# Ledger of designs, part 26: VH-VL binders against SHC-transforming protein 3 (SHC3)

Target 1, 186 residues: SHC-transforming protein 3 (SHC3), of Homo sapiens (Human) (q92529r149to334)
Amino acid sequence: LGPGVTYVVKYLGCIEVLRSMRSLDFSTRTQITREAISRVCEAVPGAKGAFKKRKPPSKMLSSILGKSNLQFAGMSISLTISTASLNLRTPDSKQIIANHHMRSISFASGGDPDTTDYVAYVAKDPVNRRACHILECCDGLAQDVIGSIGQAFELRFKQYLQCPTKIPALHDRMQSLDEPWTEEEG
Key: E = the ipSAE of ESMFold2; O = the ipSAE of OpenDDE; V2 = 0.75 times the mean of E and O plus 0.25 times the DockQ between their complexes.

## First folded at step 20 (VH-VL; framework fv_reozalimab_arm2)

Design v3 (from r6 with heavy chain D112E; at its last look DockQ between E and O 0.56; V2 from the best seeds 0.71)
Fold by ESMFold2, look of step 20:
Structure v3 (fold): chain C 186 residues (1-186), chain A 128 residues (1-128), chain B 110 residues (1-110)
Amino acid sequence: as target 1 above (186 residues)
Amino acid sequence: QVQLVQSGAEVKKPGSSVKVSCKASGYTFTRYAISWVRQAPGQGLEWMGRINPSSGTANYAQKFQGRVTITADKSTSTAYMELSSLRSEDTAVYYCAREYIGSIYNPSYETEYWFDYWGQGTTVTVSS
Amino acid sequence: QSVLTQPPSASGTPGQRVTISCSGSSSNIGSKTVNWYQQLPGTAPKLLIYSNNQRPKGVPDRFSGSKSGTSASLAISGLQSEDEADYYCAAWDDSLSGYVFGGGIKLTVL
């Protein structure tokens, strides 16, 4: 994956995640992100897969998801996926909506059977803190998008494994996702 | 219509190798990984490994490390599984299956997936 | 034995509800999602349940999945003769760094 792969997708918004993905098992991470997709889909007028009726989330899921941010809801965006970052820009590329360095991204997931056109990822940034960001993909594109995100995760992880001292690099990678956002020292 | 069509039955001697093909159609081959699963007569399912056709990255079950090679040819939309140093215990039906990506954990790179479409199976018999 | 343990067989009568079990550990079912596969006699396996409790299109809603702790269950309500098959649970296992299947349960419809 060189300079990146770019998709045009719809940004639906994000919802705060109050626990680190590292502190949760894989099954719980999946449940949280799929619940996040459902909540944001229901909150955005005209989103695909919105339902009039939804089963209430478990007490555990309710305690982990926080407030939603719908500031850019429904906007078409250019998503560039590379081993360095997930970059979200306006279609004319004049404005950055979000730039999530690979070190700040912990998890990506697809939706439930009713939300198969969605992809979500959990990332930290200075605006939204740790949040699950929801992308609406065109028909059939969701697997392509999550596959590209997965390829970026894999290639970056292999870079970590190839460093001269892998144990410290691997621990640094895992630990950085649990810490509060820190501005670059410069 | 998604299809995975496998090569025909093989009869092999102990110590030889076998290469089973799995031709995909009805979808974009590079968007989905392919896993290989075998089933000995009267027994259960056993995962052997997988390949991502886009990256060419393969991963193998510990039991088969060193004996199995899984490859993909993007130009023909075909995945291959080669098992070497065959023993009578390798007599089985070998399936290819398409992976559907559910969730991916970045820090330690871990993927949730399941097998949404399966090939018809290829019987490999190892006998002298 | 497989790291995912299933009883070798189960049976039920048409119209009844049957629960098919799968036991694992913290390295698999306890922390990972569980999938279920159905294998009719003489055929390839078919995805029946994914991500613990999700049904693919075309799978009847009389099939349902659940998990609790390190155990998972597949329930079949309104049992039909065509449900006679082998049923496999499956999950990723961190200790083996691999995908694992249970030993399978042969379901007989009496």
Scores: ipSAE 0.710, ipTM 0.808, lowest interface PAE 0.6, mean pLDDT 86
Fold by OpenDDE, look of step 20:
Structure v3 (fold): chain C 186 residues (1-186), chain A 128 residues (1-128), chain B 110 residues (1-110)
Amino acid sequence: as target 1 above (186 residues)
Amino acid sequence: QVQLVQSGAEVKKPGSSVKVSCKASGYTFTRYAISWVRQAPGQGLEWMGRINPSSGTANYAQKFQGRVTITADKSTSTAYMELSSLRSEDTAVYYCAREYIGSIYNPSYETEYWFDYWGQGTTVTVSS
Amino acid sequence: QSVLTQPPSASGTPGQRVTISCSGSSSNIGSKTVNWYQQLPGTAPKLLIYSNNQRPKGVPDRFSGSKSGTSASLAISGLQSEDEADYYCAAWDDSLSGYVFGGGIKLTVL
């Protein structure tokens, strides 16, 4: 990916994910991200996916998805995808919305048939803790975006395989990311 | 619109090789893997292998290991499948298909994918 | 022999509900998502269902997929004449490190 690939997409916000993706099976991870897309789209005015009355979410999904953060929702952003990070910036590059290191990203998914223009990814950051970030990618761009993310994941995975000595550190670091941010009640 | 256009029908002798092409258009070629699937007459679908056009890395089904070579040309957005040491049992329609990535788990790169677009198929007949 | 097991044939009358089964193992359906493909006579396969139960754009809602354990099912409600086709289930298999298909089922609309 070199310096990375950049897309112009809309950021719709994020929703907290209360459970580690590591603790879940693949199907559940996918369901969580798709549900997250649905919920955020419903919450953001003008989002294309909001209109279809979805079946009530399963109790399980409801227990895993927390509060939405709709800061920057609806903004056009520059998304840069690299092996290092997903970087979300305003088009003028003056404001960073989010910079998620690839190590902090655990899962990425496209939308369901009703939300084909959406990409979601789960990342950890100090602001949102563990959250699923929702991107609106119009005109088939969603497939390109998820493809790029996939390529980044693949490249990192390959690098990891070539450097087996770093295996414990990655597992340990990812475990450390799953530690609940204990709100120090100051 | 995404399209996969394959080369024309081939008639080959036993022991020879066949190379089928699959030209992709309507999307960024390097972002999606291409799989090859064959179907013998009156039989089911059989996965042969896949290639990541970006890296050039190919994976093959064990059955075809050593006999199949899958390549990709980025400059022409074309994937190729070459099958050597042809036998009568290799008589089939060969399909290329684009792998769509639905979900990806990091760091293991566990991936959900499906074949969202298919070529029209290439008939390969192996006869003496 | 196909890694995934499907009945060789099924039939129904127009308007009926038909269910097609697909049986696998822990190394494929049990741990992975299932896709379904429709193949009309003389044509390339078409994606019908992805991720166990998701429909691509353009696929009618009368098609539905489900998965439980090591088995998957495709249901076709309101069967139509145009639904006469071969249907294949498919999944990644970890033990084979490859994509696997069911043997396919021929659905006849009577």
Scores: ipSAE 0.801, ipTM 0.883, lowest interface PAE 0.4, mean pLDDT 91
ESMFold2 (binder alone), look of step 20: mean pLDDT 92; pTM 0.945

Design v4 (from r6 with heavy chain A33T; at its last look DockQ between E and O 0.48; V2 from the best seeds 0.64)
Fold by ESMFold2, look of step 20:
Structure v4 (fold): chain C 186 residues (1-186), chain A 128 residues (1-128), chain B 110 residues (1-110)
Amino acid sequence: as target 1 above (186 residues)
Amino acid sequence: QVQLVQSGAEVKKPGSSVKVSCKASGYTFTRYTISWVRQAPGQGLEWMGRINPSSGTANYAQKFQGRVTITADKSTSTAYMELSSLRSEDTAVYYCAREYIGSIYNPSYETDYWFDYWGQGTTVTVSS
Amino acid sequence: QSVLTQPPSASGTPGQRVTISCSGSSSNIGSKTVNWYQQLPGTAPKLLIYSNNQRPKGVPDRFSGSKSGTSASLAISGLQSEDEADYYCAAWDDSLSGYVFGGGIKLTVL
């Protein structure tokens, strides 16, 4: 696969997403990821204290987010972004934290640029189901990261258009984003 | 620190073309989409189109499709907007602006964004 | 004519609170975030509000944004003579597959 681009970022954890991103309008998708960042940051020791006095989320947002998973919370990780996947590894143990194929990623969002730099993305995998994964990216790095994710999305879409096959539509090739994961690399 | 510096004012005759440049500095050029926005005298802002410098993919507002070409030169960190078949109604200030990405939806590649940095503007006057 | 509708002008006196409206549809404001841009006389536009109600650094907290349904509002409290400018709402529109600006509103400080 292409080499992609690699960043060192802080993994904060993930939080369950109980609705498909396809079933929501764009503004709602963005609000969900901002709320996910807020909740995960509150749960992680040493995350920025700017989240300690947030106002309550709306009733709608409360119904869409589920349980958080902080197994690798606070760890510095190597994030590799390619047209094939987002790959998260520990730098010093080479353990794979997650490998999310592009078919399994539905949405990515940045945090507020004036508070703390975060990137959140919604993906499916066999362990976490559909979850919003939170990355802490300081000093303008968040826009590099989300920009690289966007470029990977766009390049994969361009590759699909250049090599049409028996597959009926691009959206149908990505339907695994809304259903339980079964196979991604097998 | 982030700057977008545009080329100087132009005076053109009807039927000709104009090409406005926008040189970026203070950030990684290929990781941000550049939009072009114009403003006719006494009028509001009008989005013309955008380009992703990394992929070379451009999108144009329907009104300008077929008359506008937006390109990017990675080696000089410069975006260009060329408008052809000029008419007096094309007299305007032309701005480039950098997108700040809020969110990206993968299945149909949709992006919500806003313009966090703007060029100083380039006045294009179309007259005989 | 823009798909985002703003009144052509508004006015106020120093210290007053003014509210500027922006009306759209389900293909833009109803499903997308709304941004606001300020354009001082003779200058390029400047981002004033992003993501419906967020202020960039350097924008005073007397500027606030809100959104409800297909409409958005910009409020300016403690009006100052320096606030005399054009104000534009903006959003992505799915039907046009493009970014759209409101027609702009000239705010005059008397």
Scores: ipSAE 0.539, ipTM 0.738, lowest interface PAE 1.2, mean pLDDT 83
Fold by OpenDDE, look of step 20:
Structure v4 (fold): chain C 186 residues (1-186), chain A 128 residues (1-128), chain B 110 residues (1-110)
Amino acid sequence: as target 1 above (186 residues)
Amino acid sequence: QVQLVQSGAEVKKPGSSVKVSCKASGYTFTRYTISWVRQAPGQGLEWMGRINPSSGTANYAQKFQGRVTITADKSTSTAYMELSSLRSEDTAVYYCAREYIGSIYNPSYETDYWFDYWGQGTTVTVSS
Amino acid sequence: QSVLTQPPSASGTPGQRVTISCSGSSSNIGSKTVNWYQQLPGTAPKLLIYSNNQRPKGVPDRFSGSKSGTSASLAISGLQSEDEADYYCAAWDDSLSGYVFGGGIKLTVL
């Protein structure tokens, strides 16, 4: 990825995730992110998702998803994906919406077949705690975005495997995702 | 509407090569991975490999490594699967399929995929 | 031999509920989502269920998927004559770094 790849997407906001992704199975993680897409799209005016009334979310999903933060919702943003981070900025690069270190990102998901224009990812930050961030990516761009995120994950994973001396057990890697965001006071 | 249209049936001799095409339409070709799956007569489905048309990066099942080449032409929105050193056991219907990336778990790089659209299939018969 | 294990055949009468099983391992079903494909005779496979239990648009609600541990199941309620087909479970396999299919089940509607 080098310096990273940049996409222009629409930020729709985020929704709090009250449970660690590591404590959930893969299917549940996927369901959470898809539900998050649905909820945020319903909450944001003009979001193209004619979300057919999905069956009421399971009680389980409702217990895991918290409040939405719709700050910056509907804004066009520059999304830069690298092995280091997902960086969300206004197109003029004057305002940072979010900078999520790759270590803080636990899960990413494309939409389901009904929400193919959306990408969601779960990250920890000081403002939103653990939250699922929703991106609208039109015209099939969502698959490029999720693909790039996947590539970043893969590269990091490979790097991790190549450095056996620093290989925290998969368990340790998972734990690092649950560590509270400590602002390194630089 | 998304469509994958494959080339016609092929009859090949043992030891020869076959190249099957899959023309994509109804979506941006470079934005989705294409997989190839085959099905021998009366048998199940077997994944052969995939290609990212944007990067040109291909991945192959171990069984076909060194014998299969998957390529993509962006200008024509066409994916190709070439299988060399053909054997009678390669007699099958070959399918291209569009791969959809579902979800990815960062710590373990667990990834979810499925095939949302399929070509009509290409029958390849290998006979002496 | 297919990485995922399915019975070779199943049958039911119209209106019945039929369940099709798929068994795998920790490297596939145990850690990944399961997809189901329907293949009508002489046709290409069609996505029937994705992500264990999700239905694509156009798939009737009488089709349902479930997963538990290293096993998955496809249930067909209110069986209809048009449901006569081969059904394949599928998943990504981490150990093989590839997509894997079940052997397929031939469902006959009596």
Scores: ipSAE 0.847, ipTM 0.902, lowest interface PAE 0.4, mean pLDDT 91
ESMFold2 (binder alone), look of step 20: mean pLDDT 90; pTM 0.933

## First folded at step 21 (VH-VL; framework fv_reozalimab_arm2)

Design e1 (from m1 with heavy chain S108N; at its last look DockQ between E and O 0.43; V2 from the best seeds 0.64)
Fold by OpenDDE, look of step 21:
Structure e1 (fold): chain C 186 residues (1-186), chain A 128 residues (1-128), chain B 110 residues (1-110)
Amino acid sequence: as target 1 above (186 residues)
Amino acid sequence: QVQLVQSGAEVKKPGSSVKVSCKASGYTFTRYAISWVRQAPGQGLEWMGRINPNSGGTNYAQKFQGRVTITADKSTSTAYMELSSLRSEDTAVYYCAREYIGSIYNPNYETDYWFDYWGQGTTVTVSS
Amino acid sequence: QSVLTQPPSASGTPGQRVTISCSGSSSNIGSKTVNWYQQLPGTAPKLLIYSNNQRPKGVPDRFSGSKSGTSASLAISGLQSEDEADYYCAAWDDSLSGYVFGGGIKLTVL
């Protein structure tokens, strides 16, 4: 990925995720992100997703998804994807909306056949705690975005496998995702 | 509507090459990877390889490494699969399929993707 | 030999429940999601189940998928004559750096 790849997408906001992704199975993780897309799209005016009345969310999903933060919702942003982070900025690059370190990102989704224009990812940050961030990616751009995120994940995973001596048990790597962002007092 | 339309049936001699085309429509061609899958008569599905039409990046199954070349033409929204040094065992129906990336779990790189649209298939017969 | 293992054939009567198994390893089913494809005679494969247990639009709810460990299963409830087809499980394999299919199972409706 080098210096990273940049996409222009629309930020729709985020929704709090009250449970750690590590404690869930893959199917549940996927369902959470899909439900998050649905809820945020319903809350943001002008979001293309007239999601037909999906079946009421399961009680389980409702218990996992918290409040939405719609700050910056509907804004066109520059998304930079690297092995280090996902960086969300205003188009003029003057304001950082979010900078999520790759280690703080647990899950990413390119949606499903019904949500092909959206990318969702779960990240931890001091402002939103654990939240699912929703990106509107038009004209199939979502597949490029999720593909780039996947490449970043893959590279990091390969690096992890090559350094066996520092292999915190997959368990420890999963735990590091749950550790509060300690600001290294540089 | 998303469609993948493949070229017509081919009859080839052993040692020759075949090039099958897959024309995509109804979506932005460069945004989705294309895979090639073949099926010999009365046999199962066999993945051959894939291409990202935007980057030109390819992955090939080890079995076909050195014999298969997958390409994409952005201007015509067409993917190609060329198989060389044909053998009787290469007699099969060849399919192109669009790949959809679903979800990825970061800690262990558990990935989720599938083929959501398929071409109609191209019959390739290799006979002496 | 297919990387994923499926029984070669299954059968059932209309209205019955049929289960089709798919066995893999840690490098595929154990670490990746499983998809299922239906292939009617003389046609291209069709996506039946994705992401272990999700149904595309138009697939009846009588089709269900599950995954546990290095194995996956497709269940068909209320078997109908139109369900007579070949069924393939599939997943990405990290060790092979490629997509892999099961050998396929021919389902006959008696």
Scores: ipSAE 0.823, ipTM 0.902, lowest interface PAE 0.4, mean pLDDT 91
Fold by ESMFold2, look of step 21:
Structure e1 (fold): chain C 186 residues (1-186), chain A 128 residues (1-128), chain B 110 residues (1-110)
Amino acid sequence: as target 1 above (186 residues)
Amino acid sequence: QVQLVQSGAEVKKPGSSVKVSCKASGYTFTRYAISWVRQAPGQGLEWMGRINPNSGGTNYAQKFQGRVTITADKSTSTAYMELSSLRSEDTAVYYCAREYIGSIYNPNYETDYWFDYWGQGTTVTVSS
Amino acid sequence: QSVLTQPPSASGTPGQRVTISCSGSSSNIGSKTVNWYQQLPGTAPKLLIYSNNQRPKGVPDRFSGSKSGTSASLAISGLQSEDEADYYCAAWDDSLSGYVFGGGIKLTVL
């Protein structure tokens, strides 16, 4: 995964996440992310999930998700996944839509069984703060995309484990994901 | 269609080793981890470990640490499980299974997964 | 014994509703998602329910899953003869650092 892998996907938008993923158990992180997919899909005309029936979210899930941002909704983008970042650009690569450094990405998830074409990730950036970003990955690409994100997460974690002096800082690394957005080096 | 095809049945003596193969087809092999699960006669399912075929990274159940080795060959889309120092209680059907990724937590790399496709199983009998 | 506890057997007649239980702990079901596998006699296991309550494609709507606290349940409505099988709950366990299965429950359709 050195120089990264690139996919063409649709960016559907994002929705604010009001709590750190670190403060939640794994099952709850997944439920929140899948609820975020559902809300953004319902808000974007022409999204595949717009006709789906859904169960009402729990009070807990409703309290964790904030407002949506659909500024670039439905745009085809080039997504480059590397150990350094998730980079989202226009197809001509002239404009950066978002660049989320791996340090600022806490969680990634697939959609519900009826929305298997979706991948979401929770990241911090200067514009959207902590938000869940929704990608539509048609033609069975969703598992390829989440698999590549997972490989990037794993490679960084394995490299982190290779140095014994870095192991005590794992808790500090998790703490940095709870802090407000800051500019990342590089 | 996704398929996992395993090697044939084996009969082994105590103290020897066995290597079971699992050939994958119908999907991109390096994008999915492979787990190994066994089932002794009349018993339940027991997870043994897993491999990420792209990185070669493995995780083993504590019970099998030191006796199990899981490998993958990207060029043939084949995963392998080798169990050494065989005992009579290792008599079982051994399954490979493909992991479907549900969710992934970054800071300490935790993943939620389940086994969406299974091999047909390989019977290993350990007896003298 | 299995970390996840299931009764050894259950039974029902065609058309009835059967509920299969699975009991765990805070290190597994209490904080992790639960999956269910069906194993017909002489065959490999098959994914039946994932992420607590989700059905993969091809699994009939009469199968449903739920989770509460450290316990999970699989319900089968409109029981059919073909549902006679072994059923396993499964989850990741933080204490063992591994994936664990229940001991399995043999469902007999009378």
Scores: ipSAE 0.607, ipTM 0.752, lowest interface PAE 0.8, mean pLDDT 84
ESMFold2 (binder alone), look of step 21: mean pLDDT 91; pTM 0.936

Design e2 (from m1 with heavy chain Y113F; at its last look DockQ between E and O 0.44; V2 from the best seeds 0.66)
Fold by ESMFold2, look of step 21:
Structure e2 (fold): chain C 186 residues (1-186), chain A 128 residues (1-128), chain B 110 residues (1-110)
Amino acid sequence: as target 1 above (186 residues)
Amino acid sequence: QVQLVQSGAEVKKPGSSVKVSCKASGYTFTRYAISWVRQAPGQGLEWMGRINPNSGGTNYAQKFQGRVTITADKSTSTAYMELSSLRSEDTAVYYCAREYIGSIYNPSYETDFWFDYWGQGTTVTVSS
Amino acid sequence: QSVLTQPPSASGTPGQRVTISCSGSSSNIGSKTVNWYQQLPGTAPKLLIYSNNQRPKGVPDRFSGSKSGTSASLAISGLQSEDEADYYCAAWDDSLSGYVFGGGIKLTVL
């Protein structure tokens, strides 16, 4: 598998997601990521938030999002997208902030016109468990980033469909997203 | 500026085929899917199918399965829609449209999207 | 007929608020986001509302969208003569594995 494509983006932080994306319908998954973006935009200086007039979230959305982790908030990072993983590194590339293998990623959402500079994705890792990670991307870059993520998702899924034995493995792939992260998982 | 420019109007006989082009500019062609939508005279919009220009992967509406072929040429940033075995009912304006990605569910690769830029339309008339 | 049902027409007078409906099912509107397209006579469709209730930049705030259950609505407040057009709801449908449009509503401004 090749090295992927790399973008320089701003990491805004993550918010724990208390239910698996598998247990929610598609529209609800999208609403959760939009709410996560809105909360972080209000919390992080320099975010390009247009949502100061935000509607109150529903009780359901409020119950699905947990605590945030803003440890690296506002840091410019290198994001490498490949069919194997999303890899987040510091600007000097001396520290890996996160490496989310494709089996650990359930959902990605691009920005709306009011948040056209944002991409969010839901993944598991040992530090944050299941969390929605939020990236701020410059001028028009957000759709390039989500498009690259989508192409990685699609290529892995098409490879899955080409293998006759992968129908049972799809169930296993979905089930692993509900289990705690370990460093030994792919 | 994002722009989708389609080929000119076509007049075809029943039983023949038509191939409409859609040249994209102002963005990274391989990062956005292209859909084709048609509209018969006095009728509503009808989605025909889509292509991922990077992988070449397609998805077609059931009504057109077996008659429509959607392709893309990365080197010219151009998508194509070919409709075969034409009937008079295929007389319509054919649009290409760029998909704006809303969300993507990884395990089963489900995409939520809408069309943020449209071509000007290509009139195809099927007549004896 | 489309799996998304819209009345064929609606009308209003300038300044009025008009609501345009769209009915679907659990395989589309019930689980997916709803988009709305405006088509002025002789032109290509234009994105008006996406993700249930979001406006693209440049779309006036007199247009608003909402979704409840398997139904969606487009409201146009302060109706203007330039709003005379066809309006389509749209969503992905899991049963059809395809994108679907409503039949369209012709809005007449009297």
Scores: ipSAE 0.675, ipTM 0.794, lowest interface PAE 0.6, mean pLDDT 85
Fold by OpenDDE, look of step 21:
Structure e2 (fold): chain C 186 residues (1-186), chain A 128 residues (1-128), chain B 110 residues (1-110)
Amino acid sequence: as target 1 above (186 residues)
Amino acid sequence: QVQLVQSGAEVKKPGSSVKVSCKASGYTFTRYAISWVRQAPGQGLEWMGRINPNSGGTNYAQKFQGRVTITADKSTSTAYMELSSLRSEDTAVYYCAREYIGSIYNPSYETDFWFDYWGQGTTVTVSS
Amino acid sequence: QSVLTQPPSASGTPGQRVTISCSGSSSNIGSKTVNWYQQLPGTAPKLLIYSNNQRPKGVPDRFSGSKSGTSASLAISGLQSEDEADYYCAAWDDSLSGYVFGGGIKLTVL
């Protein structure tokens, strides 16, 4: 990814995720992000997708998804994806909406076949705690975005595999530390 | 409507090459990866490789490494699969398919993707 | 030999519930999601199930997918004559760095 790739997308806001993605199976993670897309799109005026009458969310999903933060909702933003972070900025690049370190991002999802224009990712930050952030990416751009995120994940994963001595410690630490990864400056 | 339309049937001699085309329509061609899958007569599906039309990045199955070349022309929204050094065992129906990326998990890089649209298939017969 | 293992054939009567199995390893089904494809005679494959248990639009709810460990299963309830087809499980394989299919199962409706 080099210096990163930048996309122009619409930010729709985020919704709190009350449970760690690590504690969930893949199917549940996917369902959470899809439900998050649905809820945020319903809450934001002008969001694409007259979501047809959705089946009521499962009790489980309702217990995992918290309050929405719709600050900056509906804004066109510059999204920069790198191996280091996802950076969300206003178009004039003067205001940072969010800077999520890659280590703080646990899950990313494109929409389902009914929500193909959306990307959702789960990240930890001081403002939103653990939240699912929703991006509107029209005309198939969502696949480029999720693809770029995937490449970043892959690169980090490969780096992790190359450092075998840290593998058990990282796995154990990742299981134990709901706490943000402090880079020990060695 | 999303459509993948493939080129017509081919009859080839052993040792020759075949190039199959897959024209995409109904969506932005550069936004989705294209995979190639073949099926020999009476046999199962076999993945051959993939291309990202935007970057030109490719992945190939090990079995076909060195014999298969997958390309994409953005100007015509067409993906190509070329298979060289043809053998009788390469007789099959060849399919192109659009790849949809669903989800990715960090840090294990667990990925979720599927083929949501398929071409109609191209029959390639290799005979002496 | 296919990386994923499926029985070569299955059969059922109309209205019956049929289950199709798919077995893999830790490098594919154990660590990746499973998709299922239906192939009617003389046609291209069609996506039937994605992400282990999700149905695309237009796929009846009588089709269901599940995954446990290194195995996956497709269940067809209320079997209909139109369900006569080949069914393939599929997943990404990390060790091969490629997409892999099961050998396919021919389902016959008696």
Scores: ipSAE 0.803, ipTM 0.892, lowest interface PAE 0.4, mean pLDDT 91
ESMFold2 (binder alone), look of step 21: mean pLDDT 91; pTM 0.933

